# Ledger of designs, part 11: VHH binders against b3qqe0

Target 1, 332 residues: b3qqe0
Amino acid sequence: MKINLDRTSSGFCIGVQGTIHVAEEKLNQSGELYCLGDVVHNEVEVKRLEALGMETIDIPAFEELRDAEVLIRAHGEPPSTYETARRNNLAITDTTCPVVAKLQKTAKMLHQLGYQVIIYGKKIHPEVIGINGQCNDEGVVIKHPDLSDEAEIAPLDLGRKTALISQTTMDVPGFYELKKNLEKLFAEHGHRNPGTKSGEWMAVRDIDITSEKTGGRAMPELVYKDTICRQVSSRNGKLRDFALANDCIVFAAGRKSSNGQVLYSICKDANPHSYFIEDVDEIQPEWFVGENGKPVESVGICGATSTPMWLLEKVANYIGKTFGDDSGNPDA

## First folded at step 1 (VHH)

Design e01 (framework vhh_nb_b201)
Fold by ESMFold2-Fast, scan of step 1:
Structure e01 (fold): chain B 332 residues (1-332), chain A 119 residues (1-119)
Amino acid sequence: as target 1 above (332 residues)
Amino acid sequence: QVQLQESGGGLVQAGGSLRLSCAASGSIFSRYAMGWYRQAPGKEREFVATITSGGSTYYADSVKGRFTISRDNAKNTVYLQMNSLKPEDTAVYYCAARPYSKWGTYDYWGQGTQVTVSS
């Protein structure tokens, strides 16, 4: 059995790398660091940093904290978090990903222009909470692009001018499926569509949103901006190809990782013999046996933007020792 | 002002155990987070373990399951119980202290105690 580790399309993206680097640097200097929420959505990596002195705290603990240093992770935080830090004399080390920071600015500007902001994403995801905070928590969060979840669409005001944006780690096909279904919903049940064709939504650029030069030009009633991170989404094709190149796929990620769920879905769609794990203890022997009762010829190991390379290496080593052993060695 | 003094270092064979102690001066020990760091010749000082004023403990991956940090506030002392020692654990071990509520580098450091693990 050949073990293939994906070193090119798996592991930390630049934003996560920045956050982990800063956290490790602070921990090397002092042995202690508060982090607001999981530093990454990977429990194994969180535990590694906690072993180095990091203390993960939640919002209630953060509200009670005084005179301390707090790391803001790559996902970003809403304005309320920074207000609390100011009141409580907390020193903020802000590692918000630049892509997320730009998205927050876009959401704020659209909200200030009077748009009802729809966010393609997961309502409880930290990045979405940060984005929604820029909209005074009035954004409508939709996770299911087919509009099958009545509770998600219940808050929609079909008579309001509306803007669609996305959490950076969501899938591009789902975003455009959602856009299409929203266009149909607004066309059939909406009460106004000034300046646009029935059901048609207009792409907007940052200059269109922020320019005072367009003060004399009416902004479209229904707009969208594809805010999905292309540094992350470019991995989709490479990971599909990787999954197709191996008999079996072991995908390692945190179960709370939005990107991990998307990437695993791509692997599973390309290769039905794809299996999700958080750590080595979840690996099952039967995954590496073909229909003829013989070991599979190749196992691919991959992960998400929140998965550290050391964990993928641990998985590769474990599989090699446990299921590769010396049974296939012609020199033994 | 906090003064830290380590003790308990020495020579031990691989697989053996040592207990390090760090005595701190003053009545404010209970308000400080206490930590252990180590430094081998030619290497940077590395984190080993910390215990907060509230008793929460954190360990470097290399020592987790083998070392245990604890504190006795009545004696103003922090301990590092080192089990299943390896030659790679050979280093000067330093005790450090900082206020839990303040971020920054550890404010107070001991002089260090040598631990040597023979193969």
Scores: ipSAE 0.000, ipTM 0.118, lowest interface PAE 18.2, mean pLDDT 81

Design e02 (framework vhh_nb_b201)
Fold by ESMFold2-Fast, scan of step 1:
Structure e02 (fold): chain B 332 residues (1-332), chain A 118 residues (1-118)
Amino acid sequence: as target 1 above (332 residues)
Amino acid sequence: QVQLQESGGGLVQAGGSLRLSCAASGSTFSSYAMGWYRQAPGKEREFVATISHGGSTYYADSVKGRFTISRDNAKNTVYLQMNSLKPEDTAVYYCAAKLYHSGRYQYWGQGTQVTVSS
């Protein structure tokens, strides 16, 4: 049984790497650090850092905390979090991903220009809470691009100028499906861009939003900006190819990971013998036996942007020692 | 003001098909977006499908590919064609209507029972 570890399209993105690096440095200096929410959506990595002295706290605990240092994770936080920190004399170590910080600025500027901001994303996701905070929590969060969830679309004011943006970890096809369906909805039922066929929405650039010369007044009334992180979305095709290249796939990620659920679905669609785990104790021996009763010839090990490489290596070593003789190391 | 009346519900075996109809009374039917919602025993009301006054359709993920919503403005009727029915589709199905400028359904029918046997 050959064990193939995906080292090229799995594991931490640069933003998550930055957060983990800063957390480790702070813990080495003081031995204590509070983190607001899971530092990454991977319980195994959270437990590792907690063993080093990190304490994960929720919003109620954060509001009661005084005179402490708190890490803001890569997903970012709304303005209210920083106001609480100032009031409670909390020192903030802010590791918000630059992509997320830029997205928050985009949302704020669109809101200030009077746009109704639609956010393609998950309403309860920390990144979306941060983005919506920049819109005074008036943003309309839509997860289902077919507009099938009435509760999601109930807040929409079809008579307002409107801008569509996205949570960075959502899927590109879903974003453009949502845009197309919103174009139809607004064209048939409300506001539309003057002179555009069938209410077509117009792409905006950062310079269009931040330009002092135009003040944003020259911008169309129905606009969108594709804010999905391409560093993450480029993994979709590579992961499909990886899944097809192996008889069996073991996918490791945190179950709360938005990116993890999307990437695992891609694996499962490409290869039905794909299995989701958070750690090695979930691995089942029957996964490595083919329909002919013989061991599978190859096992692929992969994960999400929230999965540390050390965990993928742990999985490869476990499978190699327990079910095969190949450690998954590349020989080239 | 619009009044809605559903019909076409009943008992069907898993894998079977049913077509629900919703007759609307009112001279403004063509200006309404029409939708179907359902409520399963012990659960909250769930969105199923909608069709705009212009004919654009939207579906819940759970029914996409199996259900088709359509409308006949000449008959003031909206339809829900339900194929490949599953026991999980068992619910009271409600027809709903809203004016194009409203984000929420304002008018509701009395519902029709759909029961899918395993």
Scores: ipSAE 0.000, ipTM 0.100, lowest interface PAE 23.9, mean pLDDT 82

Design e03 (framework vhh_nb_b201)
Fold by ESMFold2-Fast, scan of step 1:
Structure e03 (fold): chain B 332 residues (1-332), chain A 118 residues (1-118)
Amino acid sequence: as target 1 above (332 residues)
Amino acid sequence: QVQLQESGGGLVQAGGSLRLSCAASGTIFSKNAMGWYRQAPGKEREFVATITYGGSTYYADSVKGRFTISRDNAKNTVYLQMNSLKPEDTAVYYCATRWGSTLKYDYWGQGTQVTVSS
């Protein structure tokens, strides 16, 4: 059985790498660092940094904290977090991903222009909470692009001028499916951009929103901006190809990872013999049995932008020693 | 720690009214969105109503016009006034809050049972 580790399209993106690097540097200097929420949506990596002195704190602990240093993770935070930090004399080490920071500014500008902001994303995801904070928590978060979840749709005001944006780690096909379904929903209730036959929403650029000439005055009533991160989404095709190239796929990610859920679904769609794990103890022997009870020829190991490479290496080593023809570690 | 405590549930006849209360502690109440969710036996958890820290209110279609959500920021309390109750409203009602990035999903209360006789 050949074990193939995906080093090219799996593991930390540049934004997550930056956050982990800063956290490690701070811990090496002081041995102590507070992080508001999970530094990354991977419990195994969180526990590694906590062993180095990082303390993960929640909202109540953050509220009580005084005169301390707090890391803001790559996902970003709403304005209320920064207000509390200033009030409590907390020093912020802000590692918010630049893509997320730009998205937050886009959401703020659209909200200030009077748009009802729809966010394609997961309501409880930290990035979405940060984005929605820029909209005074008045944004409408939709996860199911087919509009099948009535609770997600219930907050929509079909008579308001409306803008659709996305959490950076969502899927591009789902975003455009959502756009099409929103176009139909609003048009069926009498709200469309003037001159559109099918109720089409109009794409907007940052310059359209921030222009001194436009400033929103000439902006269409119903707009969208594709805010999905292309550095992350470009991994989708590579991961699909990787899944197709192996008999069996073991995909490692945190269960709370939005990117992990999207990437795993791509693996599973391409290769039905794809299996999700958080750590090695979830691995099942039957996954490595192919046709007629014979061992599979190849196992691919991959993960999300929230999965550290050391964890993927741990998975590869475990599978090799437990199920493969691994000749062993000479040092063992 | 964040603590949410629901009260006001009970048994009521169809067409009756109940007012649920949720007292919050250990949180920045005025900066939090507050909501009510419910779960009937054998069913998925369902959104009922939310009120943003800005005061905007949103309702599930099934309760719109019958239920009213409100908040008292001075008392760190959110309310759900339930009028014209139907047997279909029978469920455990949960108070929830969220603010910023957290280790957990929404902070949830323990729930309060509402039973509407048919």
Scores: ipSAE 0.000, ipTM 0.101, lowest interface PAE 21.9, mean pLDDT 81

Design e04 (framework vhh_7yz9_2)
Fold by ESMFold2-Fast, scan of step 1:
Structure e04 (fold): chain B 332 residues (1-332), chain A 119 residues (1-119)
Amino acid sequence: as target 1 above (332 residues)
Amino acid sequence: QWQLVESGGGLVQAGGSLRLSCTASGRIFSSYAMGWYRQTAGNEREWVAFITRGGSTTYADSVKGRFTISRDNAKNTVYLQMNSLKPEDTAVYYCAAYKPLGSWHYDYWGQGTPVTVSS
């Protein structure tokens, strides 16, 4: 059985790498560090850093904390978090991803311009909480692009000027499906941009939102900005090809990883013999027997942007040693 | 070898006052945030008051306006001034020292001092 490790389209994105690197440096320097929430949506990596002295805390514990250093993870935090830190004399080590920071600024400015902000995303996701905090928690979060969830749609004011943005880890097709369905919904209510026959919303750039000159020219009432991170989305095609090239796929990610769920679905759609794990103890021997009852000839190992390469290497070594490669060599 | 020693507990009538003291020995007191907790029979320890290295204070709602926490860095001592005491304030009171830079567990606890408020 040949073991192929995906080294090119799996593992930490630059934002997650930055957060983990800063956490490790702080822990090496002081031996202790608080992290507000899971540093990454991967329990194995969280446990590794906790063994080095990191303490994961929740919002209630954070609000009672005094005179301590707290890491803000790549997902970002709402303004209320920084206000609490200032009040409680907490030193913030802020590792918010630059892409997320820019998205928060975009949301704030759209809200200040009077737009109803729609966020394509998951309401409880920490990144979305951070973005919505920039909108005074008045943003409308929609997860289902077909508008099938009536609770998501209920807060919409179809007569207000409205801007659509997205959580960075959502899928590009779903974003544009949502945009198309919102265009139809608003047009049916009689709200459309002047000169549009089909109710098309206008794409806006950062310069259009932030420029005082743009305010003078007047932005359209119905706008959108595709804020999905392209560092992640460009991996989709490569991962599909990787899944097709192997008899069996072992995909490692945290259950709470939105990107992990999307990437795993790509693997599963391309190769039905794909299996999700958080760590090596979930691996089943039966996965390495093909549908025809014969042992698989190749196993591909891949993961999400929240999955460290050391974990993928651990998985490759475990499978090679336990199930069939005489050398234990996961060479890909 | 660093320890916290509480004093000032005892029996007091409802509406009375007590001042608890907690003295640190063997280490640099001024580097630690300090707190007071209390425990009644059959219940977990309840936070009462907290004072930072810089002197900022916070209080549990049940004692706000009646209790005052303060510190004297020259004497390595933290105080809890308890006014307008109620029978519900009857508990064993514990002094705690919070380790700087990031343990949510207090590094050191005192032995406790009992306070009984008669009705």
Scores: ipSAE 0.000, ipTM 0.093, lowest interface PAE 21.6, mean pLDDT 80

Design e05 (framework vhh_7yz9_2)
Fold by ESMFold2-Fast, scan of step 1:
Formats: sequence, structure tokens, C-alpha cells
Structure e05 (fold): chain B 332 residues (1-332), chain A 119 residues (1-119)
Amino acid sequence: as target 1 above (332 residues)
Amino acid sequence: QWQLVESGGGLVQAGGSLRLSCTASGFTFSKYAMGWYRQTAGNEREWVAFISSGGSTTYADSVKGRFTISRDNAKNTVYLQMNSLKPEDTAVYYCARGYTHFKSGYQYWGQGTPVTVSS
């Protein structure tokens, strides 16, 4: 069977690479490093760094910690984390992804301008907690773009000027579905941007938010900014094409990776013979047998932005050695 | 370790008032948002009220105008003042730290405080 490794659309994004490189350098210098939360949502990579001296800690442990060095991962943290660090004399090595840092600044400025901030995302996701912290935890977090979850929309004040933003790893179609449904909801309750017959919300840019005016006038009451990371979202189409090009797909990612779950669902929708693993020990021989009872002709190996390339290479080598034959691809 | 201890529940007649308290320990209370949730038999926990670290409040539509959430940072306590109580307010009330969701494994301590509204 031919083994195809996706080197183009799989593996660490620049933000995750930055965090891992800083962690490695710090561990090489001191042999010890606390990391607040999983350094990346991939348990195999977390275990590798822990073997080098990294200790993963949660918020309760962080609050008890004194006189130590702590890494802030790419996901970012709310202001309360930094206040605790100052009080407890903790040295912070901050590796917050620049995209996330910019998003936090956007959320803070929208909140300071009096906007009710809606965050398309997952309430307990570390990035969302960091973003909402910039809004004094007053942001309304919505995961279900169809507005079907009553608890998510209960905090909405339909009479307030409102801004919609997104967690960087959410899906673009869901964001625009949410925007459309919010436009309808607010319009049905009498709240529209002036001059909009269908209740459309206005896209705003960083300069619009910073200046508090658009074209010499106050910013519109109902606005949105698409804050989804395009470095991540651009992989969706390429991964779909990759899944379609192979008989079987082995997708490697951490179970807790939101990006991993999104990308795996894209693979599975395109190719029903797609299988999720965290490491090689989960691989099943049955996956490489086609519907006709014969071995599959090609296996595609891919992963999430949280999956290191070394793990994908390990998977490719394992499959080639265990299931590839001498009559197939000799590079397997 | 950190802990939340709820108190103040009980039996009250429709139209009455009740004040719930939640005392926090083991973390810097003033830096966290706090919330109240409630659960009726057979249903998921629903959000009731939220107070930010800055003191701003939000309420579920079912309780707006009747319930008031407040905090006393000196006492590490968050309160829920419940006025004009209705039979539909009958539930076990839970205190939560931060902006969290029950289904996602949020942590709280205390078995909640039961509130029964007769009528």
C-alpha cells in the first residue's frame, strides 16, 4: 500500500511552535518549568516535555504556587492570572500567540467602548476564558450558532450595542451562521443599525475600534469582527482534498484539541474510512482492509495544528513497517 | 485546594424572599467572576446570575427584576437575593467560580442549597 504523509497542512502552527520552542529552551537551561495547563492539546507532546522536566499545573495549584517560574501557553490567560502571579512572586514566561493577544486587545477595547461582547466559542476553553477576562467576564459565550441553547442566549441584552467576535479556532461557516441568526434576533426585538432594512451588522476593523469612529461618526451599535485564525482555517479545504485522495485516513491529534476535532470531522465527512488516534498503539489492522476484503491501496496520514510532525512520521513508519509489503511502496 | 460552601436555602411561600450565600476559600476571591446556577429534578443545571470580578451583573430572563447577585470581597462571599419567589424557582442552587459550564466538568464544593417554594 502507498503511504501518503500530509506535510503541507498538518503539524504545528507558528503559535504552537513558538510555545514549544520556548519551553524546550527553558527546560534545557534550568531543567524545570511549570506550565499553566497543557502546553498543547496533545498528550503525547505534553508527556515528552514532562520527561524533560516540565510540570503541568492547573489554576488551583497555580494559586498556591510561590516564587516559581511559570509558562503561559499560546492560548493566553485573563488579567486575574497575571495579578495572581504578581502577588505570589511568580516569574511569567508569556508565550501567548500574537493572534490571541490581538484578539484579547480587540475584546478589551470593544468592552471599554460599552459594547456587549458576544464570543463565538466554548465557555471553558482557555482562550475564551482569557478573552472574556478582558471583558470583565461579562462576555456572552455562544457555541451553538443556531441559537438553540437557551442557557447560552439567556444573558443577552437585546437593547445593548453589541459586538460579535470569535475564538480563533472556531469554524468560519458557524461564525457567519451565528451572525445571521443574531441579526434576525435583534431585529425582531427592534434593534437594528440605522439604514439596514434586514438588520445587518457592520464589519469593523482594528482602526475603527481604536478611533471610536467610522468615517467621522460614532461606531455602529451592532458590529462584528471575524477573528478566526486563517492560518488554521485555510487547512480545512486542503485536508478535505487530502482525505478524498486516499482510501483510508489515519488522523493523529490530542482528544482535547478543538482544532483536532474540527479537522477530523472534515476528514470523516469526506472519507468514512477515517480513524482518530493519539499514538500508534491505537492503530487497528482492520482499518487497512477495504470493503472488498482486499488491502487498501493508499493510506493518508494527517493531523491537527497541535500535532507535531515527528508524531506523524512515527505513525507513517509504523504503518509502513507493520502493514506495508515489499510489493507496495518501498518508501513506506 | 479551593472550596465553595453554599448556604441559606429552605422552604418559603410564593411571593416570599430568601438570601443564598456562597463562601469561598483557597483562592483569590476578588479576582474571579462568580455565578449562581440551579437544577430541577430531571433537568440540566441552568445559569441564574453572574457577577464579574469588576462587579457587573447579568441575569437569566426568568429571574430579571426579582433576583440580585452581589459580592463582599472582604468576606470572600457571593450572595443571591431572591425576591418575589415563584413555585418555578424550586431547585437546588449551586455556586460556581469563574465563567464556567457545568457539562464541561466545572468544579464546585458544597452539595448546593435546596430551595422549595410552596403554592
Scores: ipSAE 0.000, ipTM 0.121, lowest interface PAE 20.4, mean pLDDT 81

Design e06 (framework vhh_brivekimig_d4)
Fold by ESMFold2-Fast, scan of step 1:
Structure e06 (fold): chain B 332 residues (1-332), chain A 120 residues (1-120)
Amino acid sequence: as target 1 above (332 residues)
Amino acid sequence: EVQLVESGGGVVQPGGSLRLSCAASGFTFSRYAMSWVRQAPGKGPEWVSSISGSGGSTLYADSVKGRFTISRDNSKNTLYLQMNSLRPEDTALYYCAKRGYSYGWNFDYSSQGTLVTVSS
């Protein structure tokens, strides 16, 4: 059994790498650091940093905190968090991912221009809370692109000028499926951009949002901006190819990771013998037995943008030691 | 491919100032934490300073804290190190480094560097 570790499309994305690096450096300097919420949606990595002196706090604890240093994670925070920090004399180490920061500015400008902002994403996700905070919490969050969840679409005002944006870690196909279904829904209620066939919404650029008359163009009533992180989404094709290249896939990620759920679904669709774990204790012996009752020839190990490489290496070592021959793995 | 080109070094008197630049290409600059690392003759490399991708967070070695300022211009893909109150012990080759995740201090950096000499 050959064990193949995905070193190119798995592990921390650039934004998470930055946050973890800053957290480690701060902990090395002071031995103490508060983090507002899980530093990354991976409990194993959170516990590692907590062992180094990091204390994970929630919003109620943050509101009572005084004279301390608090890390703002890659997901970003709404304006209310920074107001609380100022009142409580908290020093902020802000590691908000630049893509998320730009997205928050986009959401703010669209809201200020009077748009009803639709956010393709998960309502309770920290990034979405941050984005929606820029919209005075008036954004409409939709997770299901087929519009099958009536509770998600109930807040929509089909007569308002409307802009669609996305949480950075959502899937690109789902975003465009949602756009298509929203175009149909709004058009059926009489709200269309002039001159568009079949109610098509128009793409806008940052310059269009920040300038009222860039190139003499006024913004349309129904617009969208694809805000999905391409650094993360470029992994989709590579991960699909990786899943197809192996008999069995072990995918490691935190269960709360939105990116982890998207990437795992890609693995599962490409290879039905794909299995989700948070840590090695979830690994089952039967996963490495093929349909013919013999050991699988290859096992691929991969993960999400929230999964540290050390955890993937731990998984590879565990599988090799427990179910295979480590001498057959050139990366061991 | 990742390319990092350092410049701005020179000879300066103790108490003087220099500004180093690092021109980056081959990666999305704004998404990576960047660092300055130096190596004095006959010594191993020493981490000097780091800055987050957004520029919102900075870290400094105790030896340079209060004297050096790290900054970046993401529109120009350029990293800077403003060095004030320079001391003879700051004499070294200075390298910029793209920070990757590792269990320790793992950096990708240029082999060329820029030489800073502080001499009385």
Scores: ipSAE 0.000, ipTM 0.112, lowest interface PAE 16.8, mean pLDDT 81

Design e07 (framework vhh_brivekimig_d4)
Fold by ESMFold2-Fast, scan of step 1:
Structure e07 (fold): chain B 332 residues (1-332), chain A 120 residues (1-120)
Amino acid sequence: as target 1 above (332 residues)
Amino acid sequence: EVQLVESGGGVVQPGGSLRLSCAASGFTFSSYAMSWVRQAPGKGPEWVSSISRSGGSTLYADSVKGRFTISRDNSKNTLYLQMNSLRPEDTALYYCARKYLGSHYAMDVSSQGTLVTVSS
């Protein structure tokens, strides 16, 4: 039985890895650290950090906190959070994902240049709250790319120069559907009301945003920037391929992780011999016996973006020692 | 040796106020974060509030936020809980405890407690 650990498309993304590493360092140094919101949507990892001294707090508790150290998780926070920290003498350990930090800077610059900023995303999502904070909370958040939600589009001013960006975890097809429908909406308004903003929406680069002119030309009035993180969005296809390449799949994730449930369903659809676990004690020996009564030839181990690699390695080691074929190679 | 003695409980009508005190001895009080925990008749223990070692940071359960105030005086080794706008649901035996790192709700409760009854 060959044990294949998915090191490429499973486990923490670089941003989450950075957050967990910094949290561990701080806890090992001081034995105490507050985290604003869930550090990661994985109870096993949260409990591990809690055992080291981490305490999860919400915004109301954060507002009353004084003279303490607080970790800002990978999702980022709006400027108001940092102002509260400064006022309350809180030491901020900021682990905002670099992709999210760059997106916040892009939103701020577009807003400062006078653009009406449209954010493809979920209004209540922590990342979107952080991005919109950079726009003085004046950003227009749209979740439904077909423009079917009248409340979402009510704040749009079709006479203003406008920029479309996205929450990093949204879907690429939805982003381009939204762009297409916004182009139609602005063009239709321009046709009926001469003098409003209408025309072709142009892709912009960071350098275009910072200089207002590229090659001596003015910055376009209708622009977009695809800010969706490709490291996360490409994992679904790779995970499907991984599941298809193995006889049996053991998928590790937190039970309350919505991302974990979605990714597990991808594995299960690709390979019916896929099994969900939170930890090694849930693993059953019958999972590794094929329909012919013989051991399966390969076991794939994978997880969600919220699953730490140490847990996947623990699972691989456990399966290898407990259910591995020790007699298959007498020359090794 | 290590001793925590709660006082200040009593019987009050809804809307009333009480101030609880906890006198600590046998350990370095200023080296520990402290908490108030309560247990209502027929229910399990419920964390109420916590305060940092210096007194600069405080946390409250949603059920008491805006009504209760935790404070401490390290020079007197004493912890306080000011309870305002009391409700029948606040009826419980109240304990003070040293707060240990690890869990938001993990408490070492080894004291006698002080009874708060909100009735009438």
Scores: ipSAE 0.000, ipTM 0.108, lowest interface PAE 20.7, mean pLDDT 80

Design e08 (framework vhh_5c3l_4)
Fold by ESMFold2-Fast, scan of step 1:
Structure e08 (fold): chain B 332 residues (1-332), chain A 119 residues (1-119)
Amino acid sequence: as target 1 above (332 residues)
Amino acid sequence: QVQLQESGGGLVQPGGSLRLSCAASGFTFSKYAMSWVRQAPGKGLEVVSDISGSGGSTTYADSVKGRFTISRDNAKNTLYLQMNSLKPEDTAVYYCAKWSRGTYLHDYRGPGTQVTVSS
């Protein structure tokens, strides 16, 4: 039985990896660290860090906390979180993902330039709350790109200069569908843009937003920036390839990880002998017997962006020692 | 339950044309973006084309741009891929895929249909 560990498209993305590394360093220095919300949507990893002295707190507990160090996770936080930290004498260790930090800066600058900011995303998602906080909570969050949800579009002021951006984890086709439908809506009802060629929205770059001197031209009234993260989205095809290349798949992730559930569904669709675990204790010996009653020839081990590589290595080592020879895993 | 079923694959000569169809059920078809994804022998999955729920926006991989056209008929819950000027390199299993609402990922895929471009 060959054990294949997916080191290429599984495990922490660079943003999550940065957060975990900083958390470990702080815990090594002080033995104590508060984290606002789950540091990652993987209970095994949360429990590991809690054993090192981390305490996960929610917003009510954070608001009552005094004279402590708090980790801000990769999703980012709105300005109100930092205001509370200042008031309560809390030291912030900020591990906001650079992609999210750039998005927050973009949203802030667009808002400061007077744009009505439309955010393609989920209104209650932590990342969207952080982005909207940069817009003084005045951003218009739209989840349904067909504009079918009247409550989502009710706050739109079709007479304002407007910018469209996206939560980093949204779908690219939906973003461009939303842009098309907004172009139509503003052209038909906006009656405001003498130079916009039938209400066409213009793509803008970071330099266009942050610089008053970009080519000397004024920023257009209707703009958009595709802020969807490509680092994680590129993994979905690679994960399907990996699932198809093995007889059996063991997929490790937290059950509360929505992304983990979606990625597992991709594996299961590609390979029906795909099995979800949170930890090695859930592994069943029956999984390594093929449909023909013979032992499987290959087992693939993979996970979500919320799954630490050490857990995947633990799974590989466990399977190799318990059910067969580890012919390909250097960690065995 | 979401179901996707491709059809229209087959053997075709280089320079020929073929049209793939995907019948969708179990969800409100017009509200979801769709893709055509392919896997050539011994290679990874490639997203060849995307289409928004309304059909108003489409994208294409550089390898198929100008040759393939994605379209949809929301009244019939059907996705199409018109493939023109086919090359041996287009030989692959073609899958239709449904985009998850609010993620950068496909959440469902069909069983696939084989396209072979050969003389």
Scores: ipSAE 0.000, ipTM 0.122, lowest interface PAE 19.6, mean pLDDT 81

